# Miniprotein binders against q9h3h3: the designs that were tried, part 74

Target 1, 235 residues: q9h3h3
Amino acid sequence: EDGFTAEHLAAEAMAADMDPWLVFDARTTPATELDAWLAKYPPSQVTRYGDPGSPNSEPVGWIAVYGQGYSPNSGDVQGLQAAWEALQTSGRPITPGTLRQLAITHHVLSGKWLMHLAPGFKLDHAWAGIARAVVEGQLQVAKVSPRAKEGGRQVICVYTDDFTDRLGVLEADSAIRAAGIKCLLTYKPDVYTYLGIYRANRWHLCPTLYESRFQLGGSARGSRVLDRANNVELT
Short names: E, the ipSAE of ESMFold2; O, the ipSAE of OpenDDE; V2, 0.75 times the mean of E and O plus 0.25 times the DockQ between their complexes.

## First folded at step 7 (miniprotein)

Design pd (at its last look DockQ between E and O 0.01; V2 from the best seeds 0.00; counts 0 for: pae O 7.1 > 1.5, placed apart)
Fold by ESMFold2, look of step 7:
Structure pd (fold): chain B 235 residues (1-235), chain A 84 residues (1-84)
Amino acid sequence: as target 1 above (235 residues)
Amino acid sequence: SPEEIREEIRELLEKALELLFEARKLFREGDPEKAKELLEEVLKLLEEAIRLAEKLGNERLLKWAEILIEFAEELLRRLEELLK
């Protein structure tokens, strides 16, 4: 049952990836338009399938913001998936080390910090802070799920370009905290997503590479004031 | 004063991390000479943090300093590959 539930969630994630996205692209859109866009499309009110009364009339798979320096690079995903299939049929052991090696070999190095929030003010406020951080250049790209008709928690994904670059992953965590986010963050390399490896998988692999917990009195608290003041000043 | 030494270590580690972020940015933006200069300063700060953490016997601060040294050394290796 547990495996069937995971398979259904994976299929829904694939469908969302294929549906249209609502995108603010800082590479082609002036930063001064961001606040109006955020007010028009709060993630707690943008519905997955365009329900009556929502700001979107069409299905939305994801709401995304692309930073000025974002350069899309998925790597050799086809080669990765072919090598994964060959590995499974060859009878060789499957370990976290083999997944890391596949990711490196095929240059599928991106990953993401994840946070889960219930629909409402906290979600919309967190997303706005992340979106501003992306447009201001502290982060490169982020997305948030729209509201499902069943309700439940939504997810914000903040991408980094190389999960083996630990300093870059920590820098992204610091930028997320500077945006005022205090909830639990988990980090997942994209290789697990492309191979369909989720929490309840048959290899007992753990897709989460890092966890981040907010602690009062850290340096992230000092920068929160500065970024909030700068963002308020510019709006 | 153990508490004053602990605060000094914290300040050294925070500064080292800030310089590491700056060095990584300079490395990716193609200014390896400035990145190298910052990494050399990072290592000096971390060596002092280790000396003080050993004096206190604080294993957690010592481990954190050692992790930051690993980050600095990895960036230096990548920088040396670029300058070849």
Scores: ipSAE 0.250, ipTM 0.706, lowest interface PAE 4.7, mean pLDDT 82
Fold by OpenDDE base, look of step 7:
Structure pd (fold): chain B 235 residues (1-235), chain A 84 residues (1-84)
Amino acid sequence: as target 1 above (235 residues)
Amino acid sequence: SPEEIREEIRELLEKALELLFEARKLFREGDPEKAKELLEEVLKLLEEAIRLAEKLGNERLLKWAEILIEFAEELLRRLEELLK
């Protein structure tokens, strides 16, 4: 069981949001420079705190690639949090449907496919494939965590604009698989992160909506996607 | 084991975050006394998380615990100002 608890990922996200990001922005940087940038900042070598001999001298929160169609829109996170608190106060039952409705109401619809990989060639290769897919417009935005001192797993996050758009979520899975990634993927809406809904939360909410497993010789998608809330295969 | 310590830190941080959200809720609901009690518990949990994170040498978990402490302390300060 990958020891990156959703809390560790949330903790990383908050701490990483405070530190500089290494960003390749395809809106302003020619795609021809991507390979040089990937070679300069391989995620297995970029260190969280800028350790001596690392490609970065300063702390790095995330390494990110922005596609041409990327537009940062976080929605009304403050309104979402206020409504979430009011909901908890009301004593009304809290369900995945409730969270979905809150997310829609406040336009906090982003979600991400997550993969956890050990530092090394496999991680750097996976990241390069994802980064290329983003620059080519198959994906909108992705980020990868830098290497920690402990050498633990690194996470790649591939975002989608709307976790309620099942087709868009599945298309992103297909693009990730097309990039050559064969590991387990889990999909988590950002609303769950913003509301502090992690594993073993008091509401017994599963923060992971979808799970994707690679399938050899399967459908054109190369994966089986499970809806975890309904325990139904979507592919 | 280092793995057991990491899991313990995680559980502490999860509980601290849960209680922090509850404290923030109670504060808004007009129960500042109970909010204060929860924030004091949050701080204790986070102090233990820091101790374990330092023992483990996990700078990430340490930084998160520190951020949550700062947040809890800020809420506690605001709460105490309201109770005066």
Scores: ipSAE 0.017, ipTM 0.269, lowest interface PAE 7.1, mean pLDDT 83
ESMFold2 (binder alone), look of step 7: mean pLDDT 84; pTM 0.807

Design pe (at its last look DockQ between E and O 0.03; V2 from the best seeds 0.00; counts 0 for: pae O 4.1 > 1.5, placed apart)
Fold by OpenDDE base, look of step 7:
Parts: C-alpha cells; sequence; structure tokens
Structure pe (fold): chain B 235 residues (1-235), chain A 84 residues (1-84)
C-alpha cells in the first residue's frame, strides 16, 4: 500500500475518533448483556454514516468494548510531538530506538494488534470473540471500524498498554488466537500514529513492530510472531 | 532549492497534523471553540503547503495536503454544527 493510502487511512481514523462510538463498557454493564449488544450492533451491519436500514441511525466512528481493567491513558502526546519536532531540527539520526525512548519519556506506550477483515460473518464472529475476551479480562480494550459505503475491509484493533512490554504484546496475540482468529495480525505502536510515521516515511521506519501468523499444531500460542525490526521470530 | 521547499512542505504538514490532534483533544475536553480556532489555523498551514507543493510539482505531497484539508474542513463543519 502506497504511503498515501496509509495517510488517508490515518485521516479517516482521526475523523472516526470524532464521531459517536458504540461502546460496551464492562465496568458499568453486566457481562450477561454482551451477547444482546453484539446481536444489536454487528460490525458488518453498523454503517459509518447511519445509512437507512442499519442498526445505527447516526454516524458511528467506532464500535468498542472496554474491559474491567481498562483505563484510558494517552500519556503526554503534546510533549511527545514537541520533542519530536526538536529531534527533527537537531539533525540527529532518527531510529526505532529513538522513537521508543520518546514514547517512554512521554508515557505514550499504547499499541495495538490490527486485523483487516471483509464485512460479513467472519468479521462479526471475530469481533464477538474479541469482545468476549475483553469482557472476560483476557484483553483490556478493543475496537472495530463500522462498515464503509464502499464495502472495504473493516479493521479490528486490540490494544495493549505498553508496546515495549514484549510479553504483554505476545499475551495479547495469544488471547486473540484463543478467541479463534486465524488471520494475519500486525502490531503498531500508537506513537507512530501520533508522529505521522506511516508506510514509506522519509526515515524508512517500519511502523509495524510485530507480525503474527497463525500456526496449526505449533506452540501453545497458536501463532508465529515475527519482530519486523530485527527480522527475528519471537515464538 | 527544491529540497528546501520539500522540507518546508513537510514541516507545514507536520504542524498541521499536530494541530489536528490538538483540536481533536480540545473537542473531547469540551472546548469546541478553541478546537475551531486550531482547525482554522490548520487550514491556513495546509493552503500554504498546497501552494508550495504545486510550485514544486510534488503530486504526493499535494495529495496528502488535500486529504488533510478535506479532513480539517469536515471537522470544522462538525464543530460549527455543534456550536449552533
Amino acid sequence: as target 1 above (235 residues)
Amino acid sequence: SPEEIREEIRELLRKALELLFEARKLFREGDPEKAKELLEEVLKLLEEAIRLAEKLGNERLLKYAEILIEFAEMLLRRLEELLK
């Protein structure tokens, strides 16, 4: 995908963040209501703009599930951006290590596993599995994009609190696999999004840190996780 | 130089993106008026980026700036609707 496509997707994601979200919050809503909520708002039927006949009459940016342990913490994004500007003006080399240090310094540590699925039963089933895993405390928070008019792929995002915690990232992969998801997963830190680091950026930084491929009969995790920065298998 | 112009465009686009994130934050914090002011600044930055990108003949940077403008304008319209 051309860098332009990544920038367009980022702009669309930012626009979606400004629209109303359909949220199931396990902190305030009984887990017994999850199945009814999933049936009411299947991601393949929820439309981005509230099209006639959709479950939603108003625009929906995201469909999300919050676990009991979920705490929104975005860190110091403004300080991160200012430090990133200063770094660019300094002429110092920009590496993945530099970005990691910036993220740590400003506490912008969130990241997400991403999966792209076509609208339909497979997407809704995958989402239901993820939502259940979140409500059961195996995952902290997840969101899925609503259906676009063009019928393009929808994205499920499964968050982790710290992209520098390799074990936590791998545990989330395992939980996703345990939920029955077999597609390709990519892991992206949010810091890369906040700094506008997309595919084919001028610094040649890969915005994807990890790739997970499903493996039949493999390790207890049911996946092979590749560190893309080092080209090393972690599992 | 063409390289200097390219870097200037990139800086404008970077600043525009930063302000877009800030505007979004302010909106979520319940300050839509300040969010609106930032979006108006974003549009000015992006207009300059477009002008320079056109001068440079850089279609990629031009297209990126256009996408950000469309996004900023969309957010601005939404904010204006909420402020009525």
Scores: ipSAE 0.018, ipTM 0.419, lowest interface PAE 4.1, mean pLDDT 85
Fold by ESMFold2, look of step 7:
Structure pe (fold): chain B 235 residues (1-235), chain A 84 residues (1-84)
Amino acid sequence: as target 1 above (235 residues)
Amino acid sequence: SPEEIREEIRELLRKALELLFEARKLFREGDPEKAKELLEEVLKLLEEAIRLAEKLGNERLLKYAEILIEFAEMLLRRLEELLK
């Protein structure tokens, strides 16, 4: 409302990217070490800035798990950002279709399912389930925010490698639900993150592509997934 | 060492970020003179962070400082209109 919300969030996100991460990398670390690592670094107790009594004495930007098959491929992010600046100065309409084409052209195809949970056992249990799914190969990579000083919900991000691959996105939703997660999930392509486009953006773009709501006894996959861009149910 | 220089830059950036967020809070609370004082300190910290980042050749830390400078200068322009 004061006109600086986006700048504030961008500054916080950049700070978290630049600070150290706590990473369990299954590509170089035996899977048998995962449970000890999870017990040492529960996200409800890992603090953003290393508060007294935390398992971390230094700032932590993110807690992450990389799966055995994780192959980092952010695509041509610099080219994407340059094309985005050119598009803004061109006077042409900025639409969801234009953003999708930019993402495809520059191979910035990753996206993520997001869940927001309050600090505590439920968050730590959900993260542990997600981390195990990553190490076991049902998911490729996930991260969770550390505990903020002012409290508030923390976020778990579960990445997929191609937001245009609806089956792959739905498979990730199913793997998340199989880990016992019942809360609301929202899916955001990374292109919006790299361009700094959030919900209240000046172009009225909707960065949430899908919503997943858990429904016991409904769909065979146990989820009701809505395509927010087209307002159609996929499941 | 390069590690010590990088940590010094990180500490400068963290302090600048804390003061920048406090300045934004003071701007919203209608205390533009105090907010301006904090922004002057923010800019001093960021200029030192830039000097060290250039010495180290660390392009990412340099961009981080520059983005914070732009935010601080945008807020300062808004405050200067209030203080006219």
Scores: ipSAE 0.431, ipTM 0.816, lowest interface PAE 1.6, mean pLDDT 87
ESMFold2 (binder alone), look of step 7: mean pLDDT 85; pTM 0.827

Design pf (at its last look DockQ between E and O 0.03; V2 from the best seeds 0.00; counts 0 for: pae E 5.9 > 1.5, placed apart)
Fold by ESMFold2, look of step 7:
Structure pf (fold): chain B 235 residues (1-235), chain A 84 residues (1-84)
Amino acid sequence: as target 1 above (235 residues)
Amino acid sequence: SPEEIREEIRELLRKALELLFEARKLFREGDPEKAKELLEEVLKLLEEAIRLAEKLGNERLLKVAEFLIEFAEELLRRLEELLK
């Protein structure tokens, strides 16, 4: 395309981060209240800017659920960004390995499984299953986008705290599948987001580390996970 | 050439977006004066991008730059509330 779709999406993400969020926080709210909250704020009905007839009258950037064990830690993002600028001016090649090393050095290790679903029952059911898994402790934190004015697919993000911990990432995939979700999942480390590196970037980096496809008759999790990074430092 | 001008606009927009990200972070970490300075630089970059995009007649690049200006102005508005 013309190279500006990624920049527009990044600006929209920043705007959503700044708008109010609808949050169920298991650290301060009893689990018995979750079902009522889910019924009040289905993501297919919560509108980005508070359309008439929606459950929200004001803008909503994200709908989120925080698990009881969730401990926010984004790491040294400022140091990461400074090192990234220095790397760009150094003349060294920019590769997935250099991004991995930056993330490790600055402790920016979180990442997320992503799924894209059209508004409707399937989206709301998937979100409810994810939210329950978070409150029950199988997952730590998740968010879902509200319904956009122009329509289109919405995104559910399911976070893990360390993209280098393959077992933890695969356990999150298994928990997502146990919630009955059969669509394609992609996994992206947060380091790419903090550096503003999206799919159509000038370095031709692929922010997707793993891809998970549901497979009947396969593994106990019911999914096949492909490592798309093929990084020799990933052991 | 027109392609060189288009690439200059792309670099201006990429730099503006990187500075927006940094300004948002400074805003959250309690350094609103530095965040304001970065946002003012963002607006300068975007005004130049608009000038070049108008010269090319590129409506899509104009809309991207205008969207980023609106985002930067909203961040400035929120910073002004904090500095009161």
Scores: ipSAE 0.017, ipTM 0.430, lowest interface PAE 5.9, mean pLDDT 81
Fold by OpenDDE base, look of step 7:
Structure pf (fold): chain B 235 residues (1-235), chain A 84 residues (1-84)
Amino acid sequence: as target 1 above (235 residues)
Amino acid sequence: SPEEIREEIRELLRKALELLFEARKLFREGDPEKAKELLEEVLKLLEEAIRLAEKLGNERLLKVAEFLIEFAEELLRRLEELLK
């Protein structure tokens, strides 16, 4: 890796955020239409740039599903960034606790469970399970990246409103597992993305707060969740 | 129209991103001279995107352009260090 992989992925994500999204909004669309929408726009076939023969003719940044309780709240991202710049100039130590406090102060509390899957049936099936869980109210909002030309892994993001609410983060993990997802999950606060805290950052901050591994015959949650900051199992 | 300006900014950013990734590829492949040429084009595209984003008052697109500039400049800096 040339040291730019994290910045490249961030740039790709930012570019995707600028392009049109394919959205199923459960607040305005009947749940009975979900299956038809999923069949029309399977994420393994939706292409990032609207390639010939894809379900989309135009560029698509993300495919998303909004639940009934979804309310977009990004908090004060500008104030957060200004405070972060001031903190860097102050020479004060920067810790995960510092970032948590900044996030709380500026109400930038959203975070997401991430899963990476190869294009194909497993991805589309996973997405369908997540989308159903969102529409049924077990999850608030999720998105999946479209297929890239290079055929790389696609990412499903399942959001929670507050990364500081450990119970809410664990409940989302449980809902994802209940939807039949068995792959590795990582949880990342959005504040880390907004502040440019990527892998191998100069502050040695881990952008992943939690890791979830599927467990057969385990607790009712069907997973083991590790707190990466403290190296403690939560489940 | 504001919509046309937004689309123009998006197209500039898209093209800048594509060229940035190509420049990064060329850099990894050992063609730093071509990578430099592409990065210079990237910077021009992003400067225009910034100008239009400021004109439109679109902070989101401005932030994307600023981020891509920082990335391109850092790549260019590293490239120039290798060409010395």
Scores: ipSAE 0.155, ipTM 0.644, lowest interface PAE 2.4, mean pLDDT 87
ESMFold2 (binder alone), look of step 7: mean pLDDT 85; pTM 0.824

Design pg (at its last look DockQ between E and O 0.01; V2 from the best seeds 0.00; counts 0 for: pae E 19.8 > 1.5, placed apart)
Fold by ESMFold2, look of step 7:
Structure pg (fold): chain B 235 residues (1-235), chain A 84 residues (1-84)
Amino acid sequence: as target 1 above (235 residues)
Amino acid sequence: SPEEIREEIRELLLKALELLFEARKLFREGDPEKAKELLEEVLKLLEEAIRLAEKLGNERLLKRAEWLIEFAEELLRRLEELLK
């Protein structure tokens, strides 16, 4: 615990979700406006709480880009959460297979590739590349955290619509690498996020399903992807 | 030369991946006939990439092409079932 508990992290995540988001929505906004929007709202300068001198005057929870093909479908999250509560009181074992089945049953299948970068040019450049990939249709939707008051690394999340569709997840990895991203990527199904299950959870569940590392001589776009559940390399 | 063959394999794999992205997009948008056409083209490109990778003796490029073929064939199977 680095001065915070899992409870504090969950509360902060909820607050960010509830605060206003800065959104570029390609479904309603011409792609030619993207570069100006990116220049106006670089994630290294957009502050979490709207500090004086920043481009935003009010709190911002997330900066997001929605692609033209993005069709939001969070699934039956309420039913998922109710079933999760019942499972915890039933005495049945809680395993990765149990979580997968809950996600399938309630159609909560989305997940995301995550990358962590320090604030500055590298973060803003990476985000711009991801945002262009979303608007051009290689990716569906992405978001990036604003700059926190205490500093620290920021996160870019690149979503996929079905974590059980391994091919779709790997396709998104390839698109991320084509945007010039060379850092470590980790993949987390959204079911873990909706249930508040983070790395240091009491059930010892591992929310990371895949890891992707850039290397020369890997895939056509330079990835080596490891399936954490089965400890096998996919590429 | 071996370098020219490697570059040709790289171009084939890049084109195949581009078409795979497009085919998956068409599949999701409900245009399965166009998606099928792109997947057939993907398979042609990947089979040529395999032929060249075998000629070059490059095991990593061969494995990559074979993996992409499995990916494309799975999409094609799902698409053909949908079209029945």
Scores: ipSAE 0.000, ipTM 0.090, lowest interface PAE 19.8, mean pLDDT 80
Fold by OpenDDE base, look of step 7:
Structure pg (fold): chain B 235 residues (1-235), chain A 84 residues (1-84)
Amino acid sequence: as target 1 above (235 residues)
Amino acid sequence: SPEEIREEIRELLLKALELLFEARKLFREGDPEKAKELLEEVLKLLEEAIRLAEKLGNERLLKRAEWLIEFAEELLRRLEELLK
């Protein structure tokens, strides 16, 4: 992906964050209502701009499910950015370790497993599985992009609270696999997004920390997780 | 040098993105006025990036800057509508 494409996608994601979200909040809504909500708002049919005949008449930025344990925390993004600017000005080497330390210092620790799926039954089925896992407490929060006019791939994001907690990241992968998802997963810390670390960045940093590939007949986890920074399999 | 100009453009674009993310955060935190101020700064950075990209004759960087400015302007418009 061209760096432009990554920036474009980031900006589109930012614009989407400002539009209304379709949210199922398990903290306030009974789990028994999830199936009806999923049927009402299948991601493959929900349109970004509320096209005629879509389940939504108004623009939708994201479709999201919040689990019982969900607590929004963005950390000190301002402090992070200021420290990042100072670091760049210093001419000191910038490594994944540097970014990790910045993230820890400023409490910007969220990250997400990403999967890209074409609109249709497979996407809606994957989303339903993820949404159930969130409501059941196996995952904390997830969101999916609505259908674009061009019919491109939609993204499901499954969040973890701390990208530095390798166990938590792996547990989320396991829960996603248990929900029946077999596609490629990539894990990206939000700090990389906030600092503009995209593909082909000047620091040659990989914005993807982990990659998960489904494995038939493998470990109980049902996937192989690769640490991209160290090129080491974790499972 | 052309390479130095290219790097400067990249730095401007990066900073613009960082400020866009911060503006978004501030908006979500209930400080739309400060978000607006940051978006205005973003526009200035992107205007400079456009100028340098034009000087360099780099169509790719120009298109990136132009797209980001359109995006920032749209966000600013939305913010201004919310502040009415």
Scores: ipSAE 0.018, ipTM 0.314, lowest interface PAE 7.2, mean pLDDT 84
ESMFold2 (binder alone), look of step 7: mean pLDDT 84; pTM 0.817

Design ph (at its last look DockQ between E and O 0.01; V2 from the best seeds 0.00; counts 0 for: pae O 4.0 > 1.5, placed apart)
Fold by OpenDDE base, look of step 7:
Structure ph (fold): chain B 235 residues (1-235), chain A 84 residues (1-84)
Amino acid sequence: as target 1 above (235 residues)
Amino acid sequence: SPEEIREEIRELLRKAMELLFEARKLFREGDPEKAKELLEEVLKLLEEAIRLAEKLGNERLLKRAEILIEWAEELLRRLEELLK
């Protein structure tokens, strides 16, 4: 993927974050209402700009589900950015370890499993499975992109609190697999997004830490998780 | 050198993206005025990136800067509409 595409996608994601979100919050809404909400706002039909005949009349940035244990904590993103600028000015080598340390220092530890699916039944079914897992407390928070005018793939993001907690990252993969999702998953720390570290960046940093592939008849997790930095299978 | 100019353009684009992110954060935090100020700075950075990309004859970097400008301008327009 051309670095251009990564920046464009990042800009699109940033614009989407500023538009209204369709949120199911399990902290305030009974779990029994989830099925009706999912039926009302299927991601394949919710449009980015509120097209005529869509479930939404207004622009929607994301469709999200918050679990009962969800607490929004983004850490010190401003301090992270300032430290990142100072680091670049210092001429010190920038490594994945450097970014990890910056993230820890500023408490910017969130990360996400990503899956890309074409609009349609498979996407809506995958989203419903994820949303249920969030409401049931197997996952903390997830979001899905609405349908774009141009079509293309929609993205489901399933968050974890700490990308440095390998066990937590693997548990989220297991929960996603238990929800019936069989596609390729990639895990990306949010710190990489916040610092503008995309594919083909000047530091040659891989923004994807983990890759999960579905495995038939394999381990109880139903997936093989690859550490991309070390090229080692974790499962 | 052409390489130094390319790196400068890349740095401008990076800084523009960082400020766009910060502007978005400030907007969510209920400070649309500061978000607007940052977006105006983003536009200045991107204008310089365009100037350098044109000087270098780098169509790829030029196109990247142009797209980011379009995004920044759209976000700025939305913020201005909310501030009316």
Scores: ipSAE 0.056, ipTM 0.548, lowest interface PAE 4.0, mean pLDDT 86
Fold by ESMFold2, look of step 7:
Parts: C-alpha cells; structure tokens; sequence
Structure ph (fold): chain B 235 residues (1-235), chain A 84 residues (1-84)
C-alpha cells in the first residue's frame, strides 16, 4: 500500500516537471530578495493549478532555488534510456551495480535527498531553511512541490551532483540538518527516476541508497545515516 | 578491557572520517598532494581499526572500517586520475 502511495506521488512529480516552475536563482538575483520571495510563495499556499486565493494564478509544477554554484547537467539521459532498453532485452542480470554502471557510463550522476511533509507551517519553515542554505552556498539546488487540492504531503528535493561521491552526499545531509530539518530523509539517485524505477518495480530494486534520521544531541554530524545496501550505520 | 578497545576503534573511525572530509575538501580546492597525504594517514588509521576489530570479533565495527577504506580508496583513485 505504501508502494502504491509512493508511486502516485512519483507520477504527480513527473507530470509537474512539464509545467512552469517558480524559481529563485541566486546566480542572477540578490540574496537580500530571498526573504520577500519566500514570504510571497510559501509552498503550503502555492497551488498546483492556480486555485483562487493562491499567490499564483497559473499552474506551478515546482518551486525551486538555484544556488550560486548550480551548474545544470542532466548528463546523457537519452543514451541512458536507450542502453537501459537494450539491457532489458539482453538477458543479463539487472542489479543495483548494473544501474550504477549505466549512470556512470552516461554521466547521469545527480541524486537527491527527499523529505515528505504535510502542508502548513512545518513545511514552509523547512523549505525556508533549505532555501537559505542554498543561497548561502551550503547546498546547490533544491525544489519543493506545490500544494495539491487534496492537501496531501508535499516533497522537498535537495540535489547533489554525484551520488558516487558518497562524502559529498553526506555533507549535503549535514547541511540539511544544520538548516534545522529533523524529519526522515531518504537519498535516491536520479538514474532511477529517469528510468522509471520506483519502489514497487518488477526488478525488486531499491532506489533508496541512504536513510538519514535526526539524532538528538548525540552526533557530531547531527544525523544517523543508514547505508541501505549494506544495512550499516555510517555515522 | 574490551570496552576500552571498542572505544579506541570508534575513535580511530571518527578521526578517519574527519580526515576523509578534509581530504575531499583539499581535493576540491585543488591541493591534491596534501589530500593524498591525508588519505594515506586515513588508511593507516583504518588498518589499525580493522586489526583491533578483528581481535575483538566485532563484525559491526569491522564492516564500518571496511566501508571507510572503500571510500578512501575511491577518493585516492580519483586523485590519482587527476595527477596523471
């Protein structure tokens, strides 16, 4: 059942990619304008389709903040998808190692820390903290889904540029915690998203590499990070 | 005592992790020679942690040390590619 719910959220996220985004781009916008922008567009109030009374009159797919160091690079996604189709017909085993190698070969190396929060102050406060961390340079880029009519949970995605750079992924977790985030985080490489591989998939792959749990007063890094492949805590 | 040895292993792992992050920082800042020096120290700390963890038969601490060795060697591999 949880797999069905997660798949529905993933389908909504894919559809939202095609609609316009609300973007604060630190590369072209002064950091002093961030607080006003956050107040104008809280994710709990920005509606997916521009409902009456919303700050937005048109559909919004995502709300995003680009940091000063953000360099867009999706890699060779088309080549990745073609190689994936060829692999499926080859009879070769499909494993997490196979996907890792495809991602490396095609330079589709980005990934993201994910958190799911109900609409309201907690979501808006979490997003504001993350957005400030991006503009201040502790994080590279983040996005948050807008409010759905049904009022379901929304997702914040905090991107890293290379999921094989494990220390960099853990640094991003630390920066998220320093921004005051205490909820569960999961890390997913973008390769799984581009290939349409979600939790309930026919290959029984787990697209989550890491889980991060906030650690009250006990960790130098502020979180307890589980490596899902090895079932080992790293911190 | 075994408890004291376990705490020594944890301290070695903590220090190794600290140096790994510092080495990565130096690599990104364009100081690969200093980064390599730190990674060699990381590997020494982790080899000692492995010896102590094997002596205790502590599989959890042994696995943590092995993971950190993998991370250190991956960063060293990337550094050596850059120095070619």
Amino acid sequence: as target 1 above (235 residues)
Amino acid sequence: SPEEIREEIRELLRKAMELLFEARKLFREGDPEKAKELLEEVLKLLEEAIRLAEKLGNERLLKRAEILIEWAEELLRRLEELLK
Scores: ipSAE 0.302, ipTM 0.734, lowest interface PAE 3.2, mean pLDDT 86
ESMFold2 (binder alone), look of step 7: mean pLDDT 86; pTM 0.846

